# VHH binders against Protein SUPPRESSOR OF NIM1 1 (SON1), part 2

Target 1, 370 residues: Protein SUPPRESSOR OF NIM1 1 (SON1), of Arabidopsis thaliana (Mouse-ear cress) (q8ll17)
Amino acid sequence: MALPWELEEDILSRLPPISLVRFRTVSKHWNSLFNDKTFINNHLSRSRPEFIILTNSKIYSVDIIDHNNIDPTIRLHEIPTYDIHSRGTDLNRTIINTCDEFLFYNYRYWDNMTALWNPWLRQVRWIEYANQEFCVFGLGYDNSRPEKVYKILGHLFCHGKVLRDQKVVIYECASDSLRFIDRPEDDDWPITETAKRSNVSLNGNLYWFGCSNYENDEYYIRIFDFSTEDFKPFCLLPCQMSHSTDELVLAVYKGDRFSLLKQCSVTREIGVWVTKERISNDNGNGGEGVEWLKLMTLSKPNLPKLFGTVSYFIYGKTLYMCNGDDETALACIYIVREDVCKKFQIGSGNINCRHCVYTPNLLSLPLFIG

## First folded at step 12 (VHH)

Design w2 (from s2 with G56Y)
Fold by ESMFold2, look of step 15:
Formats: structure tokens, sequence, C-alpha cells
Structure w2 (fold): chain B 370 residues (1-370), chain A 122 residues (1-122)
């Protein structure tokens, strides 16, 4: 009894990438299918996000098992590090983030290299640059043409000079060249160290929080547009800070939108807003054309106090968060919905962890052109 | 208790060489980036050089590039600065520092040594 092609393809598109990679050797048809762009994109659209967690020596992908169960659990998948260790680099001083569907690794602020990585395909693209003082903020691309032209936004290492006296730097990936660009004349230093860890990549651009009035803690979302190479306001926040110590986190929602999480530092109540429409390259300036909807409010007695770097995603009606434990500094995974509030601690000991949200996929790394 | 103890300072003639050492204790030395900083009489601190925790990467101020070499031996918890082709303007109090974080204002140090005097004079 043979399955209809549509049913076979549908079943395969729901399997984890590691299974599909293993299945490539069982038939020429399946191997060909898993290289098909339409299949790869359909598989991605059915995939859910996971957490990537770096410890001192290991990398884990954290999958959530039985999402709708009263007692959901986690499964850790240790990611082989040989792909990113081949240059003798050290994980203890890295920043992990994403660019589109790929992991983006930033190795020490004065190092002359960084990388794009798809660990499921065991593909790594090292980006090596000659200037040892170049400090990477984030990767993006000019999306005004069909051919994506990849660039890295950053600055030069500040060795005895204040960063706000430094110029902003663009690294052109294809030509291996650095150049300076200007920033808004009245702007403070736009690419702060804290923003380096918390900026969000979408449609080839980088987004992070700016502050319009430090006295009142008035924040907004700013963008660096890699096509025009300009820093611009993007939109206003959908919420008001209750206390200066409240936690505020920006994230990508459904792959093409934003979500915003705010936790009141006093009550621990969490509010989550999402953008109503897909974010596009023609989207508004300073809040025009961006509408937010309040997706959820969570008031659970066991909500953790969020602090430092927070990663989160929403899947279905459930909030998933990764944050360092106050006592151990180990990564903790929180699963929160109306009928669940669970905490899972990854390992033991006092270890600084880095983490991000990543959707496992079968997309090959891009070529650099331009 | 974090402790940084330097040695190797002294008086040398222009064109001479000195090697500074900095013995570290009270923290996991191999987990932290380290720096050398100097302060000439009557002037503010000047960053000289930095080395990554593994020793794989080094950075130098333009004024010392090509003449000074920073190194570390993580098995001995010791940081070094080899200073060659010394000039009178290198005269300063040299101290080692433990890096803690990097922000909009540059590198920050949470601990530094007392300093060892290097005098370059004819």
Amino acid sequence: as target 1 above (370 residues)
Amino acid sequence: EVQLVESGGGVVQPGGSLRLSCAASGFTFSSYDMSWVRQAPGKGPEWVSSISSSGYRTLYADSVKGRFTISRDNSKNTLYLQMNSLRPEDTALYYCAKETYYDEFGLHFDYSSQGTLVTVSS
C-alpha cells in the first residue's frame, strides 16, 4: 500500500530536521525532496522555535515535549561544537543571535572573525576580517535588490577612548572591506553593548530599543536599515513602563512580526503585545503604520523575576522563556500558560550562559555577493 | 580575595628592554581577559595592551605596537609584558588589570595591581 505523494510529503514536512537529514540516505527521492526549496520552506513554516543555550563548553538545543499536556517536559539535544571550534575559538565569550533563519555567532569583541551557522546541516560560513579592532554589532543585508548584499554593522574597539567619539563602521562581507558611516547628529551612541546582546534581526535589518527621554524612561523601537545605512526610529512602544526596573524584551513573532514582553518588577505580571501585520521594508517611520495588539497578560503566583538577558517565544497560547537563574546563573526554561507554570534548570554550578531563540531548519547558508 | 602582583620594573637606557610579570590569585585566571595600563607622572591612565583569556588574541595601543608583546601562561596564573626598543616617553607606572565588562565607555576593570615603575633615561 503506497501513500499518495501529497500525504507522504505532508508527513515528512512535520518531522524534525535531524530525522530528515538521516532519511536522505534511504532513497534518492527523499534526498532530492529535502533539497527542494518549496519543501524546505514548507517544513520551516511548520516548525516551532527552540532555545539554543551555550554553556562554557557545550551547546544545547532545547525542545519542548507535550506542549498541551498538564505536565510538559523538555528534551535537550547537544549540538556538536566541532563546526564552530575548528578555529580554536572559546565559547565563554561569545554572543549568539540570528540573521533570518541562521545562527549568527560573534566571537569576542576584538576578534577578527564571526560566523553564520546552520548546525542541522553542519554548515558554517566564517567571516574573517583583517582589522583586529573591529567589534561586531550585528549582521544584515541590503534587501532593496533581489540579490542580498550582506553587511556587518559595528564599531572599532575603544581602547582608552569613549565610544561616543568613535564612528560607526560597516563591513562589506563580499569585498572584505571596512568603511565609516555617520550617525544622527543629536543621537547618543546608538549601538550600545547591551543592545548588541538584545537586538533583533528581521528582513535583513536590525531593531532594538532607543530612549527618547532618559529622565522618564521613555523608550521606542529603532531600526538600522542596511539598504539605506541609516539609523531611524521605527515605532513607539505599545505599553508604558510602570517602574524603571521593569523588564522589556523585543522578539520576532511568527517569523515576520514582532512581539514585545514587559514584566512589572513589583507584581511580576507579564504582558505580551504583537504587531498586527507582517513587518515589511516599506513599513512606517516613528510608529506610523505599525499597530500592536495585546496578545496576553499572565498573572501567575509562581512567575519568575526576569533579569539580564531574556529570550522568549510564543507558540500557540503558551509563553516560553529562557533566563539565567538568580542563584546559579544557569539557564532556566519557563513554560507559562493558564494551566501551567513550570521551571526547568539546565545543569548545576555557577556558569554564565548565553542563549537565543532559533527555529531548526534545512536552509543552506547564503552566498555573499556585491 | 583577588590579588594582582607585578614585578620587573626598573631603570633602563633608551633602546633597552624589560619584561614585566603579573602574578594573579583569587580568581580563575584562565577565564578572564587581562590588560596592561600605564600612567606617566602627572598624567592620566593610558591603556597599553590586552590579551584574551585563551591567549589567542592580542591588542596594542598604537604607541607600543611592534615594540611590546603581551603574553600569558595560564598554568602559572601569570601575565607578561615584553617591552623592547624602550623610549623615554614609555616612562610610567605600569600595572596589570583584570577586565570585567565592555560598554559604551570602553573596557572596565574590577581589579588592578599597585604598579611597578619603569624609567627610561639616558
Scores: ipSAE 0.066, ipTM 0.517, lowest interface PAE 6.5, mean pLDDT 80
Fold by OpenDDE, look of step 15:
Structure w2 (fold): chain B 370 residues (1-370), chain A 122 residues (1-122)
Amino acid sequence: as target 1 above (370 residues)
Amino acid sequence: EVQLVESGGGVVQPGGSLRLSCAASGFTFSSYDMSWVRQAPGKGPEWVSSISSSGYRTLYADSVKGRFTISRDNSKNTLYLQMNSLRPEDTALYYCAKETYYDEFGLHFDYSSQGTLVTVSS
């Protein structure tokens, strides 16, 4: 007996993109469905985040198996690299992050390599600009109009000048043009490498931590608005640093909100806060009135000491983290909730890697980025 | 240093039973999935069974399904393997193994250098 179409769609909407892509060849009807915007969005809303791990030689997606089970596990899937790593494998010069629903890749070598891609759809768009002195901070877009106008924020190296004297530039993808813009007037310049690697993309804008007072460990979230092309403070954090060595990590929560993870450097206790409402930039100061809710507190003896680049996401009541082991620095996946605390080492030996969180989806790349 | 010490091996007749134990130290036992691996004379290592960190999930090789039971006591840092209906082909050195890392080739193990000998003979 054939399933009702509605039920079939419902089932399909819960399958991973990799499976659906394979199903495109089975039925023209399914192929059409998988290109339907409503279906794609529905599928996205039901998808869970995954870790993407970039090594010197390979790219992996980490699939969490049986996430609702008392004993979740992981499965690694190799992602096709395309031209990734074609020009170099130095991860110190590599950024992997997200621009909303897409992966963002940047490698700075002789020529800058920048790409926006959806690995599951096997779609990649390279942004080519011939400027060896252009250092990329992040990719975003003007969200003030219906069409997305992609831009790259960065700074231009000046020979013989200190980093602080570097000029801020915008590369506009559509026009293939570089423009100087005003740098922040505050002390949040130059943009740190940490910020470059750990910024958060949401609705075309970039967010990262700023510090108003390093002596007092006063942090807040900053925004670069690609519509107005300005740097602004966005909102205050829901917590204070207990110690100068406490770790703070910002992430996207449920696609349109923020989550904040704080770990105490002494006790290793983890607190997670989420914004109450979706983040909106409708009034230019979308951060005004941002309210945070404490989502969870985790205090377990086996919690890792977080350091360096930390990626994480919350799914349900479970915290998923990717971070180097505190002893070996090897990449590890941690699954933590009230009744679970599991550790998975990724790879063998001294594997240097970059990682980010990405939600697999069926969204096609725009035809034209730059 | 990770230490795994197996015990409980011996000589049994076909159809007999043995219970192996593994005392673990040098790591947070309750945070890791554990396995048993065996090596018969003249053969390579063979995976036997795995158990999740909490003990809720268990896996078995086809050759031992229905006969062997893996369990653990995290409060004692001990891994167990109950072996029933033993067969001559089960004769092997049995190793306690810690799951170490994942790669594209699958799951890897770190197991002890000693093992415990199980001999099934009439």
Scores: ipSAE 0.022, ipTM 0.307, lowest interface PAE 6.4, mean pLDDT 87

## First folded at step 15 (VHH; from s2 with F105Y)

Design y5
Fold by ESMFold2, look of step 16:
Formats: C-alpha cells, structure tokens, sequence
Structure y5 (fold): chain B 370 residues (1-370), chain A 122 residues (1-122)
C-alpha cells in the first residue's frame, strides 16, 4: 500500500515515541523525518500525558489504556535507569519534576548535581556544579535571546540559620557560575521544599502558589521569570478556598495553559479550572488579564482525600490523579469522571509517593550554550 | 522506638583529638541522613556536620572545616565524629540527630541523642 507523504507523516505523528525510535532504522526518510523540528513539535502536540512514578529502585511510566472506556485500566512501562544510576544517585531522595517537555531530576539541599532527561531518546544531560553548598530549586531559561540560556534557581545551604536570611542564587549553566539576586520585597521565602516538588514549568519559567494573606487564605499564582530574573505575581486564583485545609494543585494543561485543581477538605468535591488562552511567552506581563474557565466538578462518594504533592492531568473529560493512599502512603492512580471512579495501587511495599506528569516526546536535550 | 546513644566525650587539652560515636536503633539507619549538633554553655545549638545516608556526601560548619570528620558505618548502625586540633571554643555538649527534612526554617530532626560532653581545657 502506497500513501501520500502527507498522510504518512500524519499517521506517524500519532504513534508513541518508542515506536518512532525503532522506526529510525527502517529508512533514511523516516530517520530524517524524526529529526525534523516541525514533525517533532507536531508529534508532541498529539501526545498524551503519562505519570512518572519513582519507586525505591525503579522508575515507571504509567500509560492509561482505553481512556474513553467505561472500564479503563493502566499499563506500567519500566523506564531504563542505567544513565541516571551512572552517577550513583539515590532514587529514594530524588524529587522528579519537569522543565518544559523534559524530566528534571532535582535533589535535596546538598547534592552537587541535577539532570535533564528524555528517557525515550535515552538522553541525559547532567549539570554538575562545584559549589557543594548550592541547593537546586528548579531549572529554566532566558527566552528573550536567540538561543535559550539555561539557568538554575536555588539558594545556598543554610548552616542552621533560617533560610529567610539567605539570598536567592542563580546558577548559569553555560559559564558554571553563581550569583546572588534579590528576594521579593514582602520577605516571603519563595523557594520552599513544597514549591520545589510542586512548581510548574512552562515556556522556560516556573510557576507556583504564593499567599498574600495567610489569615484569609488569599492565594495567587507566582512566576519566577528567568529572562528578567525576578519573582512576580502572575494571576489570582479562579476560586475561593472553602476551608484553609483545602487542597490546591497547579498543572500544565495541554502543554500551553494551566489547570487548577481544588479539593474541598470536608466533602472531597473536586473542581478543575483551566486558562482560556495559551500562556504567552511575554516577559513579565504574561499574567495580566488571565481568564479561567471551570472545566469540571466531580463529586463522588469514593473520591480520595488528597494530601501532600498531587500530580494530575486531564484527558478528554477524565481526571487522572496520582497521590499516596491516606492509609498506606502507597502510590495510587485515580481515574475519575462522571461515570467512573477507579483506583489502582502501585506496588505493595513501603513506596513513598514521588511522581510527576510527563508527556513522552522526541525532543533532544538542549546544549547549555552561553 | 528510635534510639540514639552517643559516647566518646571527655576532657582534652587544646590541640588534642577525640572521636565521638553514636549508636542507632529502631529505624533503618542506612536510609537517613545524620547530623552532629553541639551546644556550648550559655549558647544556643550549633549545627556541626551532616552526612548522607550512603556516606558519600558530607557537609561541615565553617568553624570545624578541616578539623572534624563525620563518617558512618551502616553495617554497624553507627555514626562517628573525629575531632582533631580541638580548641577551647569546641567545648560543648555534642549530640547526634536523625535528619528528617530541610526547609526555610533550617535543618529539622525528629530524634536526637542526650549528648556527650566535650571539654577542651584552656
């Protein structure tokens, strides 16, 4: 069977990355196509999110089978970890998150390295910094220059002092240099350990919750803009807290927008909002006029009580969540929509719930060029 | 029940050496980072040193760098602090502590030992 090139490319762009990697050896045409920037980005735009789950010794990608079926299920795909283990890292102490479309390994306060990773291409870019006191918060880049200039936001280890007395530090990946930057005027310590696990990367910037008045639970979304290197408010929340113990979770929606999940701590009802427009790559002004739409409300008697770090994504009309079980702390996947609420427990041991959302893709890791 | 029992304190002249030990039980020792903390008479607690769960990474307060060495033996569930070139200002109650997390309020411990007195006579 002969297909027009345009139809062939369309079909290929809908296949999972592991299949396309294998297909590189079939022909020079396909190998060349899978390196084409337009094809790679088109493929990414059609890809489904998955959960990445760290266990004590292994990393899994969780794929959802039969998304629209009345009885969806999951498939675990073990991700080879040889490249990550080559540096002797301890998976039990690793925080996994993302920077754009890449996995980002983020380590506790005294580790002297971090990494970007695309496991489907078996590519790892290690970032080792000589200053043993540098503590990594998150990775981003200056997106105002012709090429991306990658930087790491962090701080120095506080030798028994309150971190509120410490300065925020920028590590410049290309030059392997550290420098201090100013903190927000309100003297709030913005780069907490909670934020390290829950911040959201989009267009080279990092976003997470801030609070302007803790007594009234007045929360907002904060941005650290790697181009201007400052902390700014981004936008107000689309919802009010019903109780101070309600759970709030920020996530990337469809690769270019935000979603917000709120769970009432009493009723366990979940509301999800999404931004109406794509988040602009405007330096410093991207949040003005952000409008939210309420995407769904889920009220089921068997919804879990969410706690700690929660990962989630929306696909179709279904909410997919990863959180620890409140009795056992074992990692669980929840699939929830109006007619379904399914729970899948991952493992049976003493697995801590470390996880993130990742969209498998063919993007090569960046070079860190100044 | 988590237990941390230290030993090895005593009196020593300036320039001398001591080795402190901390025996751990009631938890999986090899899964946790550990610290030594000291408290001099009339002063607040001062963090001295930390060691990663595997023993591969160490960090020291500026006041003890180059003189003190933290180590651990995970097969014996024991934490050590080798103190060399001791000074009168090192006089303090030394205790080991089990780290739990590090945040904007500093390094946190969920268990600590009772302490062993180190006296460096001037």
Amino acid sequence: as target 1 above (370 residues)
Amino acid sequence: EVQLVESGGGVVQPGGSLRLSCAASGFTFSSYDMSWVRQAPGKGPEWVSSISSSGGRTLYADSVKGRFTISRDNSKNTLYLQMNSLRPEDTALYYCAKETYYDEYGLHFDYSSQGTLVTVSS
Scores: ipSAE 0.188, ipTM 0.595, lowest interface PAE 4.9, mean pLDDT 81
Fold by OpenDDE, look of step 16:
Formats: C-alpha cells, structure tokens, sequence
Structure y5 (fold): chain B 370 residues (1-370), chain A 122 residues (1-122)
C-alpha cells in the first residue's frame, strides 16, 4: 500500500540532506519536492544543529543524535575536502563561520579566497577579489531589498602595521568593488582575531562583543549592518563580567535568537542566556527592547574553560560545545545538561582546528553572489 | 622544528650592495610566505619585505622600496634579499622569518635568534 503523499512528504522532511540528495535521482517528483521552498523551509525547521570542524587534513560534520539519552551518540561524517579545504590548510589563516543557512569559508593568503558553501548539496561559490590585500572579517548582505546583496566586511592588509592602523573596507560582491568605510570611533576597534572567528551572523548582519567602557565593565553586543554599512551598538548584555576573567560566547539560538554563555572565572559555572524574542531587522536600530532570559545555570565539576574560540548550540535543555581540552588542547565536544557532563574527543587527536555550528539544509546557493 | 639560518651579512660602504640568504628547514618551505625583518641597534624590530609562497608576489617597506628585492628558490629552500644602494640607516641585524598569522598586534613570525649583521658605514 502506497503511503499517502502527505505522509511521504513528512517522512522525507525528517531525513538528512545527504539522504535526500541521493533521492533526487530516484524520482522527478521528489526532485521537484526538494526544490520546493515550502518543503525546504519545513525541512530546515526540523533540522538539528551540527558542528563543522576543520582540521589540517579533514573536514568533519559532527551530528549528535539521541539527545534524550544519557549517552548520546556522536556521528562523524567526513566532508570531502575537494569542495573547500583543498585550497588552504593553514588553519591560522582560515575562518569558517555561517552566513545564515550557508557556511562561510575564508582563507587568507596571497591568493585570498572566500566561499559560500552548502556542504550537503555540494554547492560552493567562490568569491574572488581583485585586490588580494583585502582581509575578511565577515560576510553579510543588504537585507533592505528583496534580493540579497552580498558584501564582505574587512580591512586592507598592510604588513608592518597593527590592525588598528588598517583601513576598513567593504567588498561588494556583485560589482566586485572595494570601498573604504568609516571606522567606528569607539573601543571596539581593532577587531580582534577572536571576534573575526567568533562573530555571529544573523539576517545578513554581523554581531560580536564590544566594550563601551572597560572601567565600568559595560559590555554589549555590537552590530555591523550591511544595509547601512554602519557599526552600531546593538544591545546590552544581561550579565556583568570582568573582562580579564570571565568568558563570554555568543551564538544563534533557534535560528533567529541569540544565546549567551557566561562562565565565571572563579566558580567555572556557566550561565546560559537567550533572548526572549527573535532578533529582527527592525531591532537593528539600537537593540531597543532586547530582553534576555536566563535559561539555565550549569555547575559541574568538569566544565571546560570557555577559553579561546568556542562553538556551541543549545538543543532542548542541553548545551553542546566544541572546544579544545583544557590540558591537551585536543578538539573535544562537550555535552552538558543538569544531570550530565560528557566529553568526547573528536577524531584521532586533532589539536588545531576551526569549527562552527551549522544546521544542515536544502537551500541552494544564490545564483548571483558576485 | 623550524630552522632558519641567515647568511650574507657584512660591512659595506654607503651605496654598496649585499645579498642575504636564508636556508630554511623543518617545514615545507614552498607552502609559506616568508619575510625579512631587521632590528637596528637601539630600535625595535622592523618589517622589511615579504614574499608569497610561490614567489609571485612581493611587498616592501617604504624605507627599502626600490632598493631591496626579495626572492626565493623553493627548490633550494632558500630565501634571498638583494640589497642595493645601501644606506647607513640600513644597518641592522637581519632576520629571516616564516610568516605565521596576523592579529590585532600585527603579523607574527617564526624566526631564529641568529640573524645576519649588515653594517653600512663609510
């Protein structure tokens, strides 16, 4: 007995993209379905976040399954390096992050390379710069128009100069043009390497931590709006911290909200905060009205130090983190909830890696990126 | 272990020329951008020149532009610095440097503590 189409569609919407891609060749009807915007969106809404990990030799997708189990299963899927990693292996010059539903990859070399990437669809769009001295901070887009106009925020690299002396520039992908833009006149410059690697992309804009006054310990989230091409304060943090001691990590929560981890340097407790409401483009004008909710406090003896670049996502009531081990610096995934704290080493002992959180999806790359 | 050994330094008169060499080992030389850095007496380190891994691109400090030429032979794992029209202010200990990463503090290097001394004096 053939399944009703609605049931079939429902089942398909729950399968990972890698499986669905294989099914495209099986049926024209399925192929059409997998290109349907409604289906793609439904599929995305059902997808779980994963870790993408770049090592010196391999790229991994890390899928954590059985979230409700005391011992969740971690599945590693090797992503072929042909798509991205083959062009550069020096992770010190590599950035991997997200631009909404796509991976953003940047390798800073004399041949500076940037790509927008959907690994599950095996789609890659390379962005080539006319000026190879352009160093990338992040990728975004003008969201003021129906069509996304992709832009890259960065600076012109000058040897022998500190970053604070670098000129800030925008690369417009469609026109292949570089433009100088005004540098913010606040303490958020220079943009640190940490910020470069850990900024958050949401709705085409970039977000990262800033400090208005170090003396007063006033920290906030800063936004670069790619529509207006302005640096602005976005919102205040829900907690007080000491810049020299406490650790903060920002991430996207449930696709359209923010989450914040704050770890006390003394107690090692981790406070988990989330925004109450979705972050909208309308809120981009000063973050007025952003409210934070404390989701949980995690206090376990073996919590990792949130030092360096930490990637994480919250699924349900569980915190999943990717970071180096405190002692060995080996890449590890931590699974933390009220009753569980588990640590898993990734791979065969990778020390140096880059990582980000990504939600698998069936969204095709835009036809015109530049 | 990264090994960088400079040679070619010496005493030269103003307007003279020197060619520095750097023998590299302990890493895949052809895969890394390389630089020359110098330190004059009583001064901090100063970036002089950089060359891409393939040798296709070069950069120079304004102070040496038009006078110095950086080059490399990847088959020999060797970095070179041709210094022409030398000036007294070029007097310094010259270091060969493997470029590592760039951060808010600038470009970082792996280099030896040896260096080769260049003295420009009449």
Amino acid sequence: as target 1 above (370 residues)
Amino acid sequence: EVQLVESGGGVVQPGGSLRLSCAASGFTFSSYDMSWVRQAPGKGPEWVSSISSSGGRTLYADSVKGRFTISRDNSKNTLYLQMNSLRPEDTALYYCAKETYYDEYGLHFDYSSQGTLVTVSS
Scores: ipSAE 0.040, ipTM 0.430, lowest interface PAE 3.3, mean pLDDT 86

## First folded at step 16 (VHH)

Design z1 (from y5 with G56D)
Fold by OpenDDE, fold request of step 17:
Structure z1 (fold): chain B 370 residues (1-370), chain A 122 residues (1-122)
Amino acid sequence: as target 1 above (370 residues)
Amino acid sequence: EVQLVESGGGVVQPGGSLRLSCAASGFTFSSYDMSWVRQAPGKGPEWVSSISSSGDRTLYADSVKGRFTISRDNSKNTLYLQMNSLRPEDTALYYCAKETYYDEYGLHFDYSSQGTLVTVSS
């Protein structure tokens, strides 16, 4: 080989998983490298987030090309769907999100099942529930142990409204057990009409918006800790609502931090905040002392309305968003920074899409998930 | 506009039976899964039963399994709920609902505006 091994590894660590998987068949040495924990982690640290888009017929990974160029574009990679769509294809019955390095996929129709998924390695683990009343809120894991113990947070009422008598349920994947857990004492219930229709997974925990005062539109971030199975307030937001109709969206930033978008309902201006430090896994006061930094303000005439399900990530000083078009409801990708504002429509005629942000990686699924 | 009109509610003694009907209009009834949802006084809404668009599949809440039967007649744009062995805890306002989508907050519906009241009392 003409290149020093160190340089070869460096080059390989910057390639997408789809390419590396193909290279496994070419060299035993490379195959061993791609299974090395240090390499996998290094690769992950160098990977950029992508959008996963589900249609009724196909699944796409959306890669941003020439992101530093004045004219960035997108590339769609089709992901094989057999492993996921073999159980059902109705997007109206589908939840897709992330649990750290893996995709979380829940399908609830006449059957009820959840999958942990690495699309790049084509690894899928399915969990099927006998109880048809079980509704999934999110997937996480006990992070207090070296080995991840995956759990699903949900409820037995499948109605999409606030239920005072709603029973909170935990499903333990390893033991295939369903059990009730205590509701928050302060009514910090995860499922409310006023809560934003999204949650974020970080370090096995779930985070979402809570409202402390409905009259004043005072929002904060909640946490569900899967280790302790507790609900609690996590931290305050860096901004106040200027209008009751302003939009807020929460996401993971650089793998271990939070980002926050606030859009003014009048001007459509978007403020972008990020946490100064990584979010701690320290069970107890993990949210105490969370500081936010304003990263940028985006003001463009053609910014989309952050209504409904919005997926986004920040890379550098650029905001990447996936959302429905305000007029056509079709899925669109937006690339926005100070000197760029581009819109890309995904597909033709597919009104219904599900989407999330996912960072491609070479991490294998755990052997035991249920 | 989606219109759903429930009927058949009333007062019945424990152990009695009622048959609810729902007349649907404003959409292609045969193309949608339908559900019954109920809300008891002072309680949140509770899912009761679902039926597929073709009527070939049905689901029931554990609380009503073996007692209630959901059915539909697509030629008449009508949804039914046969309720047998009624109990006081079945007392509620019953809504016919068109299923729309599922997310982290549960199953979503287009509801009727009024519902039909079922009262089970001795």
Scores: ipSAE 0.589, ipTM 0.802, lowest interface PAE 0.9, mean pLDDT 89
Fold by OpenDDE, look of step 16:
Structure z1 (fold): chain B 370 residues (1-370), chain A 122 residues (1-122)
Amino acid sequence: as target 1 above (370 residues)
Amino acid sequence: EVQLVESGGGVVQPGGSLRLSCAASGFTFSSYDMSWVRQAPGKGPEWVSSISSSGDRTLYADSVKGRFTISRDNSKNTLYLQMNSLRPEDTALYYCAKETYYDEYGLHFDYSSQGTLVTVSS
């Protein structure tokens, strides 16, 4: 008996994009379905976050399954690298991050290139700019129009000059043009490499930590709005830094909210906060009104240090983290909840990898003109 | 231990030419991007040029672009800088530099300790 179509769609909506892509060749009807916006959105809503890990030689997708189990299963998939790694493998000069539903990959210097990428659809769009001095901070888009207008925020790097003397630049993808924009406030300049690797993209805008008072360790979230092309304070953090060496990590929560990790440098306890409401572009008048909720406190003897670049997502009541081992610097996945703290080494000999969180989806890349 | 030994410096008239050489040892030369850096009297260090590990890519400071040519011979573990149309402002101690890593402070180098002096004067 053929399954009712509604059941068939439901089943298909739960399958990974890799499987669905294979099914496109099997049925014209399925192919049409997989291009349907409603289906694509439904599929996305059912998808789980994964880790993307970039090493010198390979790219991995890390999927954690059976998350409700005391012993979750980690599924490691190798992603073909011919589309990305062909442009360079020096991780010190490489950024991998997200722009909403897409990954972007940036490689500096000799092959100064940026790629917008959906790895599961095997779609790549290379963004080529003629200026070799253009250094990428992040990718976003103007969301004031029905169509997304993609832009890259960066600066012009001049060899032999300090970063504070660098000029802030916007690259417009459609027009293939570079232009100078106003520099942010002194406290937020220059754009550091840490910020480049740790900024958060949401709804086309970029978010990262700023400091209002270094003496008092007052931190807040800052936004770059790609529509207005302005640097602005966004919102205050829900916690105060107890020690100057405390660690903070920002991430997207449930696709439209923020999460924040704070680790005490003394106790190594991790506080987990999430915004109560979705982050809206309409709230563009500043994060006035962003309310934070403490989701959980994690206090385990084996918690990793959140030093350096940490990627994480929260699924259910479990914190999943990707970071280097404290001693060996090997790439590890940490699974932490109230009753569990487990560490898993990813691969063999993977040191100094780049990583980010990404949710698999069926969204096709936008068309860039120019 | 990384060792870099520069040679080829000297006194030359404006408009003249010099060719600098750098002998590298103590590391796999062909695996690293290399640079030339110079320091003029009373000034801070200035980046001059870079070349990729394979030699297929080159970069130049605006001040020397079109006049200087960086090259390398990996079989000889040697870095070169051909300097043409020299100007008085090119007067400096020139250092061979191994590129190490890039961070928020910029590109870092392992420098030689000696350098080679280039003096451009009439």
Scores: ipSAE 0.078, ipTM 0.475, lowest interface PAE 3.2, mean pLDDT 86
Fold by ESMFold2, look of step 19:
Structure z1 (fold): chain B 370 residues (1-370), chain A 122 residues (1-122)
Amino acid sequence: as target 1 above (370 residues)
Amino acid sequence: EVQLVESGGGVVQPGGSLRLSCAASGFTFSSYDMSWVRQAPGKGPEWVSSISSSGDRTLYADSVKGRFTISRDNSKNTLYLQMNSLRPEDTALYYCAKETYYDEYGLHFDYSSQGTLVTVSS
């Protein structure tokens, strides 16, 4: 067939992963292309994010259909849980988040396992740790070398004492071993339950909010660097709190940058900032001098009042958000742009839903060797 | 109405054993994780042990590991604590509690029993 190679590759890079997996049977040329690291990364960079919603018993991917700009709609796709099903009714106490481009399944404090998952390739990598007292915070890796050495940040279970008296623990995925590391000097416990749900993974490191002055509501972005294994401030926020009850949400933007969303609790006005440059792969030490750009301001009369855990992404000129309804607490998808503010409620009778943002991709899960 | 009623406390000599029971009613016992908590005279509460709703997972405070065993019988809606090799420092009011969530301030309970006194003395 007569398409220029560059045009053929460009067309293929815009197709969903399911189509490309099927297309592997068309030719050996296409099959080899879909294993090429450059192609896989280009495909990821062009993919639209989706919401993943975890209910009491099911996991859904929310595909947002917005191509006509007139009346956006959504489509739910149930994700088969056969790959990750290991606990009976405990799915409701599970936290879903990401590590790089993979889903990361985290369990409540006394479970002895967690997992990485790419549902589009139907791949699961279980991480089972023998120590039942180990409590998982998040997964990352040493990014100082080409081969990734995966580690889990956490602590040991301890009651009768405050968690902030506990030592921080690193679990080495390849060797199934635990070791203690030094804790920051501050008085507050850095790996809180809130941070466990809201941290953001980028370049093998974890990022979340810290507070330098609670009286002034002065927040900053904190990093745990898995290469140096220490907690550090990363950068200041690009905005100031208007009220103490304003909502702040950190997210990955375009796979290699951050975005920050702030909603004024009084006016419901939403501002979104993004980092000007991609975040460096140099172990997160490039945080000094991070510049932010204000990407959008949305002042719609029908904007929802955000609270608790919020997931969002930006695609084109549109803000997509997942948050609980302020009256029912059921998960809702909001689609917001200059001429649209639409709300879609996901199901009924579900009191609490967990959610995250995931970008479908062709990447195979890592092997934990080395 | 949720009720937790414990029994089995008493006076024992050091090295002795006791078995505590906690009868639960007013909720679906088999759907909830449960804990034992103790409070020594003049001191604050101390978490002792937890057991998952199915009974397949258990956790213990360092001070009681290897000596105490938590168990449950979901068909009888009953939680147990077998206490062996008792020491004077185990003297406390022991109560069972229904778990709700865990955070940086520890494990939280929405209901607890009144408590049964365990005294370890010669």
Scores: ipSAE 0.127, ipTM 0.576, lowest interface PAE 5.4, mean pLDDT 80

